# VH-VL binders against o27280, part 173

Target 1, 266 residues: o27280
Amino acid sequence: MDSMNVPEVLEIKRIVEESESVKTFIFSWDFRREVRPGQFVMVWDFRDEKPMSVSLIDPVRSEIGISIRRVGEFTDRVHGLSEGDLLGIRGPYGRGFELMGRDILLVGGGIGMAPLAALADEATARGMRVDALVAARTADELLFLDRLEAAGVNISTCTDDGSCGFKGFAHERLLTLEENHDMAAVCGPEPMMFQVMRILDERDVPAQLSLERYMKCAVGICGQCCLDDTGFRVCAEGPVFWSQELSRVREFGRYRRDPAGRRVPW

## First folded at step 6 (VH-VL)

Design N3 (framework fv_cemiplimab)
Fold by ESMFold2-Fast, scan of step 6:
Structure N3 (fold): chain C 266 residues (1-266), chain A 118 residues (1-118), chain B 107 residues (1-107)
Amino acid sequence: as target 1 above (266 residues)
Amino acid sequence: EVQLLESGGVLVQPGGSLRLSCAASGFTFSDYGMTWVRQAPGKGLEWVSGISGYGGYTYFADSVKGRFTISRDNSKNTLYLQMNSLKGEDTAVYYCTRGDYSYPFDYWGQGTLVTVSS
Amino acid sequence: DIQMTQSPSSLSASVGDSITITCRASQSISNYLNWYQQKPGKAPNLLIYAASTLQSGVPSRFSGSGSGTDFTLTIRTLQPEDFATYYCQQSYSTPYTFGPGTVVDFR
C-alpha cells in the first residue's frame, strides 16, 4: 500500500516568520515519499484540511517546509501554533515543475514565491543560472529574498507602490529585464501570470505556470478542477501547466471559481 | 537504476503505420523530458522528436513533422512514437533517451529496429 | 538548423596514445555541447555535457573544451575500450543535431 493518501501526524520542528502574514512550517520528512518543487500537500489541523505548496525540500537534512499566508480561519489557527505542536500532512500531490535549458527565469507574486523558492533550490543544484523577479504590493510582502540570495539567485524586485525596486507590476518590470532565458516558471495571481505569459510567449520562452486556486480537489477529480474548453483537471494534471497548454484556456486570467464552483470574474 | 526498454520495431510496408513504446523505470518519469533518436544501418545519429515531462511541449525534426507524433503516459512510465506514412528513409534503429535541453541524453535504451521495405 | 561537423572522420591510434577530436557548429551554441561514445552494436553513452563537464562514472582521461562554435574532445592514454565512434551534439536549440561521428580504430 502507498502511504501518500494516509495522513501522517508530524511535529512542527521549526517555524520561520517570513513576513507579518507568512510563516514557513518545517517538518522532518521521510524522502522515501519523493517530493518535487511545484507539488503540494494537504495540511490538517484536526478541524479542516487545506492544500499548501511545498516551499522547502531538503533531503540532506530530511526536512520539508510549507509556507502559509494568514488569510482566514484555518490559516489563523495554524499561525497560532508553536514549535512542538502537531499538524497532519498527506501527499505529495500534483505534478511538479519540469526544468529545461541552462537559464531559468522565476516570476513570483506574493505567496506564489513559495513553490518557486523550492524550484530555485533545485535549479541551482542542477547548475542552472537562476534569475528571479519577485513581485508584491509593498516591500514587506516580498518573500524569500534572503533565501534566494543565499542560493546564488540573481534577484530583481518590483512593488506596486515602489517601496522596493521597480515601481509597477511584474509584467512591466519584466519588459526591462534581459531576454536570455531557456525557460520560465511563474506563480502568483492569475492576472499577473497571464500578462507575464504573453510577454514570454512573444520572446519564445517556454513557461510553466502554477494554478494554486484549484488544489482543493487534491484527492480526486471534481468540477472545480476542470478548466474551461480544454478539460484539464488541476488536481490530476496540474497544478503546474506549460504556457502552450494554457494558451487555449479562456478562463485563465479572466475568471476564478467560488467555493460552490461558480465562475466569478477577477 | 535507470532503465529504458524500447519495443514495437518490425518490418512494415511503405505508407504504413507503426507505434513504438519505451518503458521507463528507476526514476521519476514526469521530471524528465524524453527523446527519440534514430540511426540508419551503418550511419550516424539523427534526432527525431522530443517531449517535455508533462507533454505540454513537443518537438520534431523536419523530416518527420506531420507524419510522426510523440506522446507519453506518465501513469504507466511509458513514452510513445506514432509513425505514419512511413518511407524507406525511416528505416533505422530507434532509441529512447532520457533528456532534453536541461538534461543531456544521459540514458539510452537498447533500441528497436524499424525496417520500411516492400 | 544548426549543422555540426567533426574532424577527423576516422582516426587510427594505438593503446597509450592521446587523441583529439574536433567539433564545429554552424553558429554559436555557447557551451550547449555534449559528447557521446558508441561501441559497435551498442547504444550511445554520454561522456561529457556542457562542453567540459564529465558525466559521473566516466574515466578522467576524457576531457572536453571549447565554447561558441569550436569544441574538442581529448582522450589521454587511450585504452582498448576507447576504440569506438564519438559524436558531438548541440543542445542549444531544436532540432538537436549530431555531428557525423569520428571512428577511432586500432592501428
Scores: ipSAE 0.000, ipTM 0.404, lowest interface PAE 15.9, mean pLDDT 83

Design N4 (framework fv_cemiplimab)
Fold by ESMFold2-Fast, scan of step 6:
Structure N4 (fold): chain C 266 residues (1-266), chain A 118 residues (1-118), chain B 107 residues (1-107)
Amino acid sequence: as target 1 above (266 residues)
Amino acid sequence: EVQLLESGGVLVQPGGSLRLSCAASGFTFSDYGMTWVRQAPGKGLEWVSGISGWGGYTYFADSVKGRFTISRDNSKNTLYLQMNSLKGEDTAVYYCTRGDYSYPFDYWGQGTLVTVSS
Amino acid sequence: DIQMTQSPSSLSASVGDSITITCRASQSISNYLNWYQQKPGKAPNLLIYAASTLQSGVPSRFSGSGSGTDFTLTIRTLQPEDFATYYCQQSYSTPYTFGPGTVVDFR
């Protein structure tokens, strides 16, 4: 456990530019430390530490990938790094996705496709039929389409502006798709995930949802340990939760927390 | 120190029912998925059933699906296995283990023997 | 379901020998493979997880290797306490399946 809780300084082996705002940083990884899709690591730039989902798990090449969207000061600094530069990596942490059945639906919004891309690789390796609904604001922000196609995934796209695929939101597109999947995995903005969860619940499709805000809780650095009305120990259960666990949470999809811990509408 | 103690194993008739218990101590029980593994006399290990830390997800081996139910009481740090419609093939030592999808079965109890015979 | 096989089913060895046990999965499981040791009359103990990572407290004479479908457990300089049954187990997907076991006996 000490080696898991202390940042290891790793060299950036390769950087893949996924879009104007997203890069995947690839590191050599000793797979004696197991990594599963849905788990995250803490990325340390020697000033600040942030949780990031693992987006590539490649034991054959002994590599992991971490996809990072440029959204603020920390991520701007990390995006300024080059191959050969160093980052601290601690982990992996959190509960990963579980696979069951023959058919899986992946629903990802924006950077939420990152952990789902790793899951798609594992599901296809297992021999599952994988359908992915990939959502973004514009065509240029759709992520991992080439990786998903190479893995044999059946892809549907939607964009808010209609620049690629269905014009509209993920849940609107989902309503037009025939659903008969053994399970689903969902990751993206919380309001999108809430709407998708409602539809999947009505169709009796069990779903796992990955909640970014609970990644800090899993490493014990957040001030909140329970979800509203559930009594969960989110530090141990997150960031991936089953839809039935979230269906009774009044906060999910409606509120987030500000730095002071106050409820703020999405 | 992590400890797991199984209880409830007895002789039961075919078609009967039995509930096994596993008392856990030395760790935050609700933070971990738990698993039942069994071993028939003179045979190898067989995974039986697992449950998430919250209890919201359960999974079973095909040989016991529809007959066995796994549950937990996190307020008592106790794992349960409800066994119904028992068959001779269910005769085994049943082990309680800590572990699930994310973690190997890193701690095992001593086991409790279930014998299904007339 | 993923089927696991082990070879050999049993082997005889002397203290100081080096032995190798193999485990094969019916489909790729990446490195999601664990090894357990069970001594007569005792519960199993975790030796290795993620194909090659030693559990804390396990002696360095134990090592694991492999990925995909083919895996190996090696015990160097066999000690008296190593005479036991060894099981591999895939943790890639439910139902989690064990190999049939390899019995390591005295010659």
Scores: ipSAE 0.006, ipTM 0.424, lowest interface PAE 14.5, mean pLDDT 83

Design N5 (framework fv_cemiplimab)
Fold by ESMFold2-Fast, scan of step 6:
Parts: structure tokens; sequence; C-alpha cells
Structure N5 (fold): chain C 266 residues (1-266), chain A 118 residues (1-118), chain B 107 residues (1-107)
């Protein structure tokens, strides 16, 4: 079952324009190779490879989707591709989300809504009640609202500039939501996730957080992915961690590591 | 197909410690939350503790909080219950079950008897 | 904590009878209720989950109904192997709580 460590060259079946900066690339997938929400794949453009979260898991159509934000040279090249072009896909890798309880809260910031959209699909298919807090800098960066609505998800939005929904940050919006949940799943910038985790901990809501930073090797040989206090490696043991596991990590929310392994303040 | 086998139940003195094990087979162990349920002689069922599939989240009945610890080794398909500061009231058959918030307790082991007595 | 009660605490029946066991939750649990069967000296077996869904391999003579706070387990045409103790259990929230059990004995 080593086949997941060898890139398979797949044809881009369909491209969905999610926003000016985000596209979802859809591929046919053989579901004999299991994939779960919260897992990632290595995307290879035949020059470089980068980890990307799976944002769509559709066993009925035999498709997966990978949502990519345009932020650098690699993603620029991938965004220039068309339907019918080829990409190498290796994986899936990492620990996915675990669903618990009858009702769950999803808190996503920007592109962090991508893995949470896949989770929402699975949760609603299991008959769970799903509330989503979708956060972005502006209304144009709110992602997957149509998919979430179609799935029957109860949506709250917030934008930093107030262009849609609550004006403010995700954690500020969360403070105005008084609903209890059996668990939460959070994905977005680490400072946002840290603040959200604190509020959920105070409310006694167990949370799962996705940490997708600096993954260079999916087989657990990347030192840059290591969390200081626990020795957790995002590419080996993550990217999804429970808040119980993260409560002892001093680095979370305070520092990150650059490619050289140096601590960089937020 | 699915099999759960508990072990470790013995006679132990009050204040003592004991670790129970549950060997699982026939399913992808890491995909499922696991639970311990106990039954005192002649009494009903009492939920004791649960653990998520990854082992990252654990939760306990108030009667055992601070005394019991649940853990798992997914590489060995094994669930554990570490019991400390045992009391006479902990005397029970302890069952390993597959299930948590996401799944009912759909498979149970045959149980292992823990007796706490002098 | 959610408290579960069952009635009756014991029931005497003959092979071929139809019996009903009731379970009540101290607060609404929607359909998050499971039923288990336990034979003397054996581990419990899951019969029904989500209040009314039969577990794979469980005979169709078993059925469950109810929502909110009141639930029933019905066994049609009771068979010799059905003489056992039956427990309801809520999965709405932790701590998961079981009813005290209903003993189904020979008449």
Amino acid sequence: as target 1 above (266 residues)
Amino acid sequence: EVQLLESGGVLVQPGGSLRLSCAASGFTFSDYGMTWVRQAPGKGLEWVSGISGSGGYTYFADSVKGRFTISRDNSKNTLYLQMNSLKGEDTAVYYCTRGDYSYPFDYWGQGTLVTVSS
Amino acid sequence: DIQMTQSPSSLSASVGDSITITCRASQSISNYLNWYQQKPGKAPNLLIYAASTLQSGVPSRFSGSGSGTDFTLTIRTLQPEDFATYYCQQSWSTPYTFGPGTVVDFR
C-alpha cells in the first residue's frame, strides 16, 4: 500500500473559480485509496511540490477537489493551468478531522474554509447539525457559502472590514454566539485559531484545529513542522490536532518557524 | 469480523492500581472512538470513559475523574484503562466497546472482572 | 446529567408473546437513543440505534420508536433467545447514561 508515496499524474477534470484568488481543481479519484476531510495531498507541477488540503470528497461522482489560493510562484503556475492539463498528486497524508456529537461548529478563516467545507459535507451526511462561522478580510474572500447553504449548514459570517455580516474578527463574532456545541473544528491563520480555541476552552467545547504550516515532506522527515513543546510534527502527526493536545504547546499562537527553523513572532 | 478482547482484571486491594487492555481486530482501529463501560455485580451498565480515534480527546464519568486514564496505541490496535486509587465501588466487569459520539456502542468485548477487596 | 428510567423493571412473558419496554429521558434527546440486549453472563449487544434503526443482523421482530423524552422497544413474537435484560442509553451528551434495565423472564 506504498502507492500513496508515488505521485500519480492526473488530468484536471474541472476548475471552479471560488474567488479572484482561489480555484478548486477537481480530479477523478479511485476511492480504494481512502481520503478523509482534514487530510492533504502533495501537488506536483513537475517542478515543485506543495501540500494542499482536500476541499471536496465526492465518492458518488468519484472526484476529489483541491482548493488553491494564489500566493506565490508555485500557486501562480498552477492557477495558469486549464481543464485537461496534468498535475502529479501524492497522498493522502496526515490525520483528518474526527466527528463527535450531534451538533458541531466550524470556524474557518479565508482558505481555511476549504478543508472545513469537506468536513461539513461529511457531517451533514451523518445527520449532524452544523453551524459554520465563515470569516475573511472582505466579503469577496468568504468561501464556500453556496456549498454550505446547499448542505443545510447554518451560516454566520464576519469580515474585518464589515463588508458582509459582523464587522470584526472570527473570535469577536464567536463571543456574540451563545450556542453550545459538542465539538468544533477550526482552520485559518494561527492567531485566529488560538483566540477561537481559548473561547471554546472556556465554554468547555472540545475543538480540533488544522495546522498546515511548512510541510515539506509528508513521510515525517521535516523538522520545520515540529511543534516546540510536544514534538508533534504537522506532516507526520497532524495537520489536525485536538485542543487538549495543543493546550501544552507554547509555540501555538506565539511563534512560527521559518524554513531555517528559526522562531518568527506573529 | 470485529473482535474486542479485554484482559487485566484481577483482585486488587483498595488504594491499588491496575491497567486493563483491550485488543481489537477486524476493523481500522484508528477510525473509531472507543469506550469503557462497567457493570457492578447484579447491577446495570455504567459508562466510564471514552477516547477519540486519534487518542487526542479523552472524557470521563465524574465517578472516575482524576483516578482513571484512558489511552490507546493505534499501532498495536490496543485500548487501555489505567485505574488508580481503586475503591470497593470500582468492583465490576469492565467492557471494552467500539463507539463514541459518532457511533453507537456497536461491538462489545466479553469483559474482564476487577474485584477491589481486602 | 441526563437521567434515564425504564418501565417495567421486570416483565414475565411466554414464547410467542409481544412485549413493549418503555424508556424515558429527563430532558429531550431527539432520536439519540440506543437499545441493548444482555443475556446472563454475556456482554451487551446493540439492537437499535437512533431510536428506530435496526443494527445489522438483528431480527426484524425487534423495533424501536419515539423521540424527545419517550421511547419504546417492541419485540414481536418473543423467541426463547429473547429472554434477557434490555437497556436503553442516551447518546445526546456525556456522560452517556443507561436506563436501569428491564428483565424479561419466563412466565
Scores: ipSAE 0.500, ipTM 0.761, lowest interface PAE 2.5, mean pLDDT 87

Design N6 (framework fv_cemiplimab)
Fold by ESMFold2-Fast, scan of step 6:
Structure N6 (fold): chain C 266 residues (1-266), chain A 118 residues (1-118), chain B 107 residues (1-107)
Amino acid sequence: as target 1 above (266 residues)
Amino acid sequence: EVQLLESGGVLVQPGGSLRLSCAASGFTFSDYGMTWVRQAPGKGLEWVSGISGSGGYTYFADSVKGRFTISRDNSKNTLYLQMNSLKGEDTAVYYCTRGDYSYPFDYWGQGTLVTVSS
Amino acid sequence: DIQMTQSPSSLSASVGDSITITCRASQSISNYLNWYQQKPGKAPNLLIYAASTLQSGVPSRFSGSGSGTDFTLTIRTLQPEDFATYYCQQSYDTPYTFGPGTVVDFR
């Protein structure tokens, strides 16, 4: 019996309020079932099941955390839960981030900072120098700044409205930052990730990007999968991809797919 | 039933400004990019502008860039096109469509006529 | 910008005829091509997307083919309601460009 494919009913041990719209739900976890930054789990509220990135991995405390943004009926119900309530968790699923070199740049937009927060913990534990560019529409939507600071990460911020840090988009801020990193990891809205990828490619910085829309493909839900116009199949390898893989995907940064496989714009 | 209803088209003098609105119903508005397409009398279709579902990304045809802005209010299910420094060649029926990027324009409103003349 | 051309610019046909309209892109657009129909005085409606996928509710007499730069729209057994203007449109890159249109008139 593969335990990753069977939902386990877990008690919510602790809830951290990250912002007005984001909460991190913390569960006890048996690390004989390994989990890596960049992987996701399926969260089941006994009505619907949704993929959520793992944002905290703590083998010392035997805990994982899952950060959830309030965006619809499912997430609204989950946000209404309290410590001691139960959720079904299955996984982990998908391809995690790979670390290499001594220096890493993290570029995260909104909730995309969640999987990158877990990666920052691993990178710092390995003795890497970590620089993070944290982007959001407004200062209130910047996530995980305290966690990143506590981990020893060098933080730069930007907001669309200029309410914190650089006024502008992530890629505009990136152009003002130093070019010297061994690798980068990027997660956020696809149009932002596309622009960031292009800059990193020009700087010869290998990058891994997390495409949350491909999480369902990793568990065999074909309606979320994409076979790009070059014939490259991306759904079997997600949600984390190297930038060279994504440069061949014509859909990247343009549109997503609904459960029926129809194109839906960002 | 998906419906798109444009409004705001009127006669306006060259150099003037006008805002068009498109009221959407029958679908989750914030899940879809939206596009404005225009058609001059007796001419073909011309893409004008697109906006992502969140409103975070906007795109414009070169002929209108710097003069037009596209925006949306997802709480009101409404798309807008603000048109400034209007020229005679902007005279057209303006259609609101559901779709952006590589997504086909699968629903169209009936259009609203903008006439730029002295 | 990607330029789109259509051939012919107009054609005359009778009910029951089969007709073909050609669309060409100035560069490869893979299968990111859509076909629209516009009847006089009405808004356009989507017929085909991704070069060959028929939109729900569109009659099977309509079909699309092609990839890269060359595309065709075929209407078999033309019906009275098919007399309209047909446009191709590339969705590969911004600005999204339409062909100049093909007018299908009653003979």
Scores: ipSAE 0.000, ipTM 0.396, lowest interface PAE 15.9, mean pLDDT 83

Design N7 (framework fv_cemiplimab)
Fold by ESMFold2-Fast, scan of step 6:
Structure N7 (fold): chain C 266 residues (1-266), chain A 118 residues (1-118), chain B 107 residues (1-107)
Amino acid sequence: as target 1 above (266 residues)
Amino acid sequence: EVQLLESGGVLVQPGGSLRLSCAASGFTFSDYGMTWVRQAPGKGLEWVSGISGSGGYTYFADSVKGRFTISRDNSKNTLYLQMNSLKGEDTAVYYCTRGDYSYPFDYWGQGTLVTVSS
Amino acid sequence: DIQMTQSPSSLSASVGDSITITCRASQSISNYLNWYQQKPGKAPNLLIYAASTLQSGVPSRFSGSGSGTDFTLTIRTLQPEDFATYYCQQSYSYPYTFGPGTVVDFR
């Protein structure tokens, strides 16, 4: 029990540059601590601690990977690290994705493709047919396309600016896809996820969505990870939720809360 | 090791309500989807309802949709079937099973008999 | 809904016989077919899943084959404990549907 709440100082084994703004940091991992796609870890740079989704799970090589986008002071410092440098890792935490059925649609926006890449590996290993809709603002922000192709995933892309694939948003591309699926998994910006969920609900496709916002502390009390109407805590009860669980949450897709608990629109 | 024990089956009047329970042991309950399957006296097997491991997704046969609800309490390792507006056609042995969507029903309880009669 | 049919509805056999039961789906279900055995007064138990994969602990005299719409369950060298009702079930899509069953009786 205590081993998941104590940070372990791990050496960065390998760094994969996914794009100009995204890197995957790979660590040796003892799989006596089970890790599932959709779970997260707390990453500590010996100054600040932030939650990061696990993007690679490889029990054969005894490795996990954590993909990090450069968006602020903490992530900028972590991006400055090299192979051989140390980071503190605590976890895993949260509920992972559940797989059901014979086929799955993955819908990922930006860095949200990271936990879905780990899920794609598990789904293909279980013999599922995997279709991925990979969305980003521009072509250079599309992530994991080569990894998904290598895994046998059927890929559709869309970019806001039309620089690769369909020109438009993920939900607009989804409306042009005719093939139905037994389930879907969605991760990306909350407004995108809300629109995608609405379409999947109309098609009677069970969907799981990963809400990675306001994950403050996975050890102890974490009130700021709450969803407004239901009181769900992302770090305690999520970050992965079924669409049926989210359909009655007034907050989802409309606003979020800052650290002070104030409503902030998307 | 894996055990599923149903309870709650009794004689009930048409239009009545009844809740069935299934106590699970010998496995990590929250990691598995669960299903209810029924069998009318002298008849074959009929799938009734399924629920995901987290309880976040549920499915129902058309014959019971709107009348039955499935739920689970993972802290108690217990599956429930709430049966409302019962009809004579609901008379059956109700089995609790481990498994859901594309996975086999690999373990079954002994069943609990529900009789709907005036 | 996917309709499942079984043939024969019943058969009489002796210990040591080899028997075959067939199951047909109204549409393609790939290999998402399971076989269950139910002895009188008892709950069903899983024999075979994914059309041909034997469940752990099930005797090797049981085997399954088929894909798409047509499937078979074969029991070679029938034993006394094998006299039971056998059901096929598709797990391709909900609602999950069972065949009507095949009763294997003593001659």
Scores: ipSAE 0.065, ipTM 0.594, lowest interface PAE 6.4, mean pLDDT 86

Design N8 (framework fv_cemiplimab)
Fold by ESMFold2-Fast, scan of step 6:
Structure N8 (fold): chain C 266 residues (1-266), chain A 118 residues (1-118), chain B 107 residues (1-107)
Amino acid sequence: as target 1 above (266 residues)
Amino acid sequence: EVQLLESGGVLVQPGGSLRLSCAASGFTFSDYGMTWVRQAPGKGLEWVSGISGSGGYTYFADSVKGRFTISRDNSKNTLYLQMNSLKGEDTAVYYCTRGDWSYPFDYWGQGTLVTVSS
Amino acid sequence: DIQMTQSPSSLSASVGDSITITCRASQSISNYLNWYQQKPGKAPNLLIYAASTLQSGVPSRFSGSGSGTDFTLTIRTLQPEDFATYYCQQSYSTPYTFGPGTVVDFR
């Protein structure tokens, strides 16, 4: 731990139940420390520290929100906390999304909608037209639909099982949507992002993709975020990457690495 | 040598169920997505279903959605296709292929014939 | 769904001829197009992927070209073993669709 990057102990001001498995934890934030959509913070429960994307950025109320899905021991402990309890927060870290043009497309899968919800707020506040394709396995995993609607976003949904909206995958739904966008931002499971990226590349829509597994690279943990490319490992600062870069990476959308550096297929 | 061997094709009554298997050898099975492609007698090729290397993502043609399930056992290097509510239109040779969105269908098994009685 | 069409549906040729088969996609698929050959009673085999890249072991007389919606397969100096059915297939998006096939017969 570096003394210039020490966690600040913050009180949980409010908790929003997004679904049975997802909660948003809201904290007061001093916006002299700038936060941009697509950036993450390190969340410390006084036992373990994990990277979490910022899902709400509200300078008017002086608040940030962090959305956490229950998937293991750390997240189970954090989900057990109540308003008034304390968490350590340090950051923000990483490369956030860049907004360009007038018309943007957001494509999110499951919890991947969390950083995109913050981006939607920023884009709408700048007067941009925002189209969002929200995808999940089932209707219960579709997140932030009410927030997106309140922000004035044009929403399309799809679920793998057909329980809400288009029956099918994000890339299948995207083929039926209007092509007129100046940029896109994509976040979700890597196989989804790979297929969406290919469609956007063909449409000449520059896309930014957020890869959760590369958040640790931004704080200097290179061993887990290095990519095998031309016989050498290439480390890149994440979590947001341009589609041009990712289209050349053999492992994107196919496999990830465990802590020992072993390939783990998606 | 890469090899794919399908099995399980038989004559089945309409409305029946059947499970096809594909035994893979000669490559690291879990590194590749796998696909089922079928061909009705005297007709062309039709993509049926695909599965990612981990088995975490599955895809289906509209003609089989809700009736067929694809799965894999990476410890046994085996791909499965569970076929329910079979129709006469499902009569075809079913091919197991190696490949998905990131890799072409570069190796094919010999096929297994499924006949759904008229 | 992306619809694929091929022309001609069949053609007759002699050994030594050069032939071309065309494939059209209902929307742009960049270069995400593959070509397969199928001989009677046998499984298909991959000839070309990414519109123009020849699969290892495939004779150089086969070539592919095109991008977007229009693609061609060319067989230069047709050999006896080339009489088969040829299929194009888009790998751009699921469901992955095949063309209806082109039968190349001896005349």
Scores: ipSAE 0.007, ipTM 0.519, lowest interface PAE 10.0, mean pLDDT 85

Design N9 (framework fv_cemiplimab)
Fold by ESMFold2-Fast, scan of step 6:
Structure N9 (fold): chain C 266 residues (1-266), chain A 118 residues (1-118), chain B 107 residues (1-107)
Amino acid sequence: as target 1 above (266 residues)
Amino acid sequence: EVQLLESGGVLVQPGGSLRLSCAASGFTFDDYGMTWVRQAPGKGLEWVSGISGSGGYTYFADSVKGRFTISRDNSKNTLYLQMNSLKGEDTAVYYCTRGDYSYPFDYWGQGTLVTVSS
Amino acid sequence: DIQMTQSPSSLSASVGDSITITCRASQSISNYLNWYQQKPGKAPNLLIYAASTLQSGVPSRFSGSGSGTDFTLTIRTLQPEDFATYYCQQSYSTPYTFGPGTVVDFR
């Protein structure tokens, strides 16, 4: 019996308001069940179950945190909960980030900073130099800046509207940043990740990218992934993929899937 | 205790193909990058190829690019080296090692001998 | 590619001697330099990493020093089991490159 596949009913210990649309829900966690940055859990509100990335991993306090953006019916219900309320948590699932080298660049867009915040904690604990490029549409959507600063991360920001930091997109800001990193980790909107990956590939920086749309594959719901319109199949345990793998995926950055699984342009 | 055991080394004809295996035990296999290093008879050590813990990133020496492929099966704790278009210069003992580009090769298998000759 | 050279290519020594082996990189590799020992018919073993950090279980008579381009491996009070070939290796960038080796023979 795999205990990771049975939901554990946990009490919401603390809620952190990250922004007007994002909250981090903190739970006591038994670390006999290991959790790594880049992994996700299934969050069950006793009606629906949705995958959510783990954004805080604290073995010293025996806590995990799950950051949830308000984007629909399920997340609206969860945002309505209070400290002391119960949620079902199953997991962790998926392959997390791999750390290598002395220096890491994190590039996060919006809620994509959630798994990267957990990674930043691990990287700094290992003694790595961490540079983070935090991107959002507006200043109030920049996430985890205080937490990253407290961890000793070197932070750069950009916003589409110029309300904080560089005015422009993540890939435009990246072109003005130091090129020397042993690896990078990227999480955010797929078009942003595609542009960032191209720049990192040109600089010969190995990168890992987190694709939330592939979380269902990691829990075995579909069992199969077709990533090419010629019928070529790639079965990979997501959500984290290396840039070498993604450079061969035709739909990365070009297409999305609708609820019926059809390819739709961005 | 960490153990690495290579297998698959045999005599092959020039232009032939061969797959080497390395069985790992005593550690969490998918937490570590792995490397192949070879040694021609009476010669020094030459790095051949490396692979990340997940298998998603691979890298090769110029002498073997396009001919060799490195892969791993983390469910079986096994590392592979697929060797194609073999040349006499590929004759060597092939060692499996634990280590990636940020860490030393801290454990080595006993090696498996590949001979490429007519 | 970063080229590694070792000096001497071979040396003869007696038990109780102290010996030094030199390794030189064609460009700066900071402290990303490892030393390995290989006995006849056996696989190599890691002795030292990060130029000067002794691997667990390796006797304290082994020591490493250097940074940038010039590195040394020193064996104090040579023991019978130390007669072997020694290789340096840079881990600064791929492709990883080894020195040509130094054979330490019994005199």
Scores: ipSAE 0.090, ipTM 0.620, lowest interface PAE 5.9, mean pLDDT 86

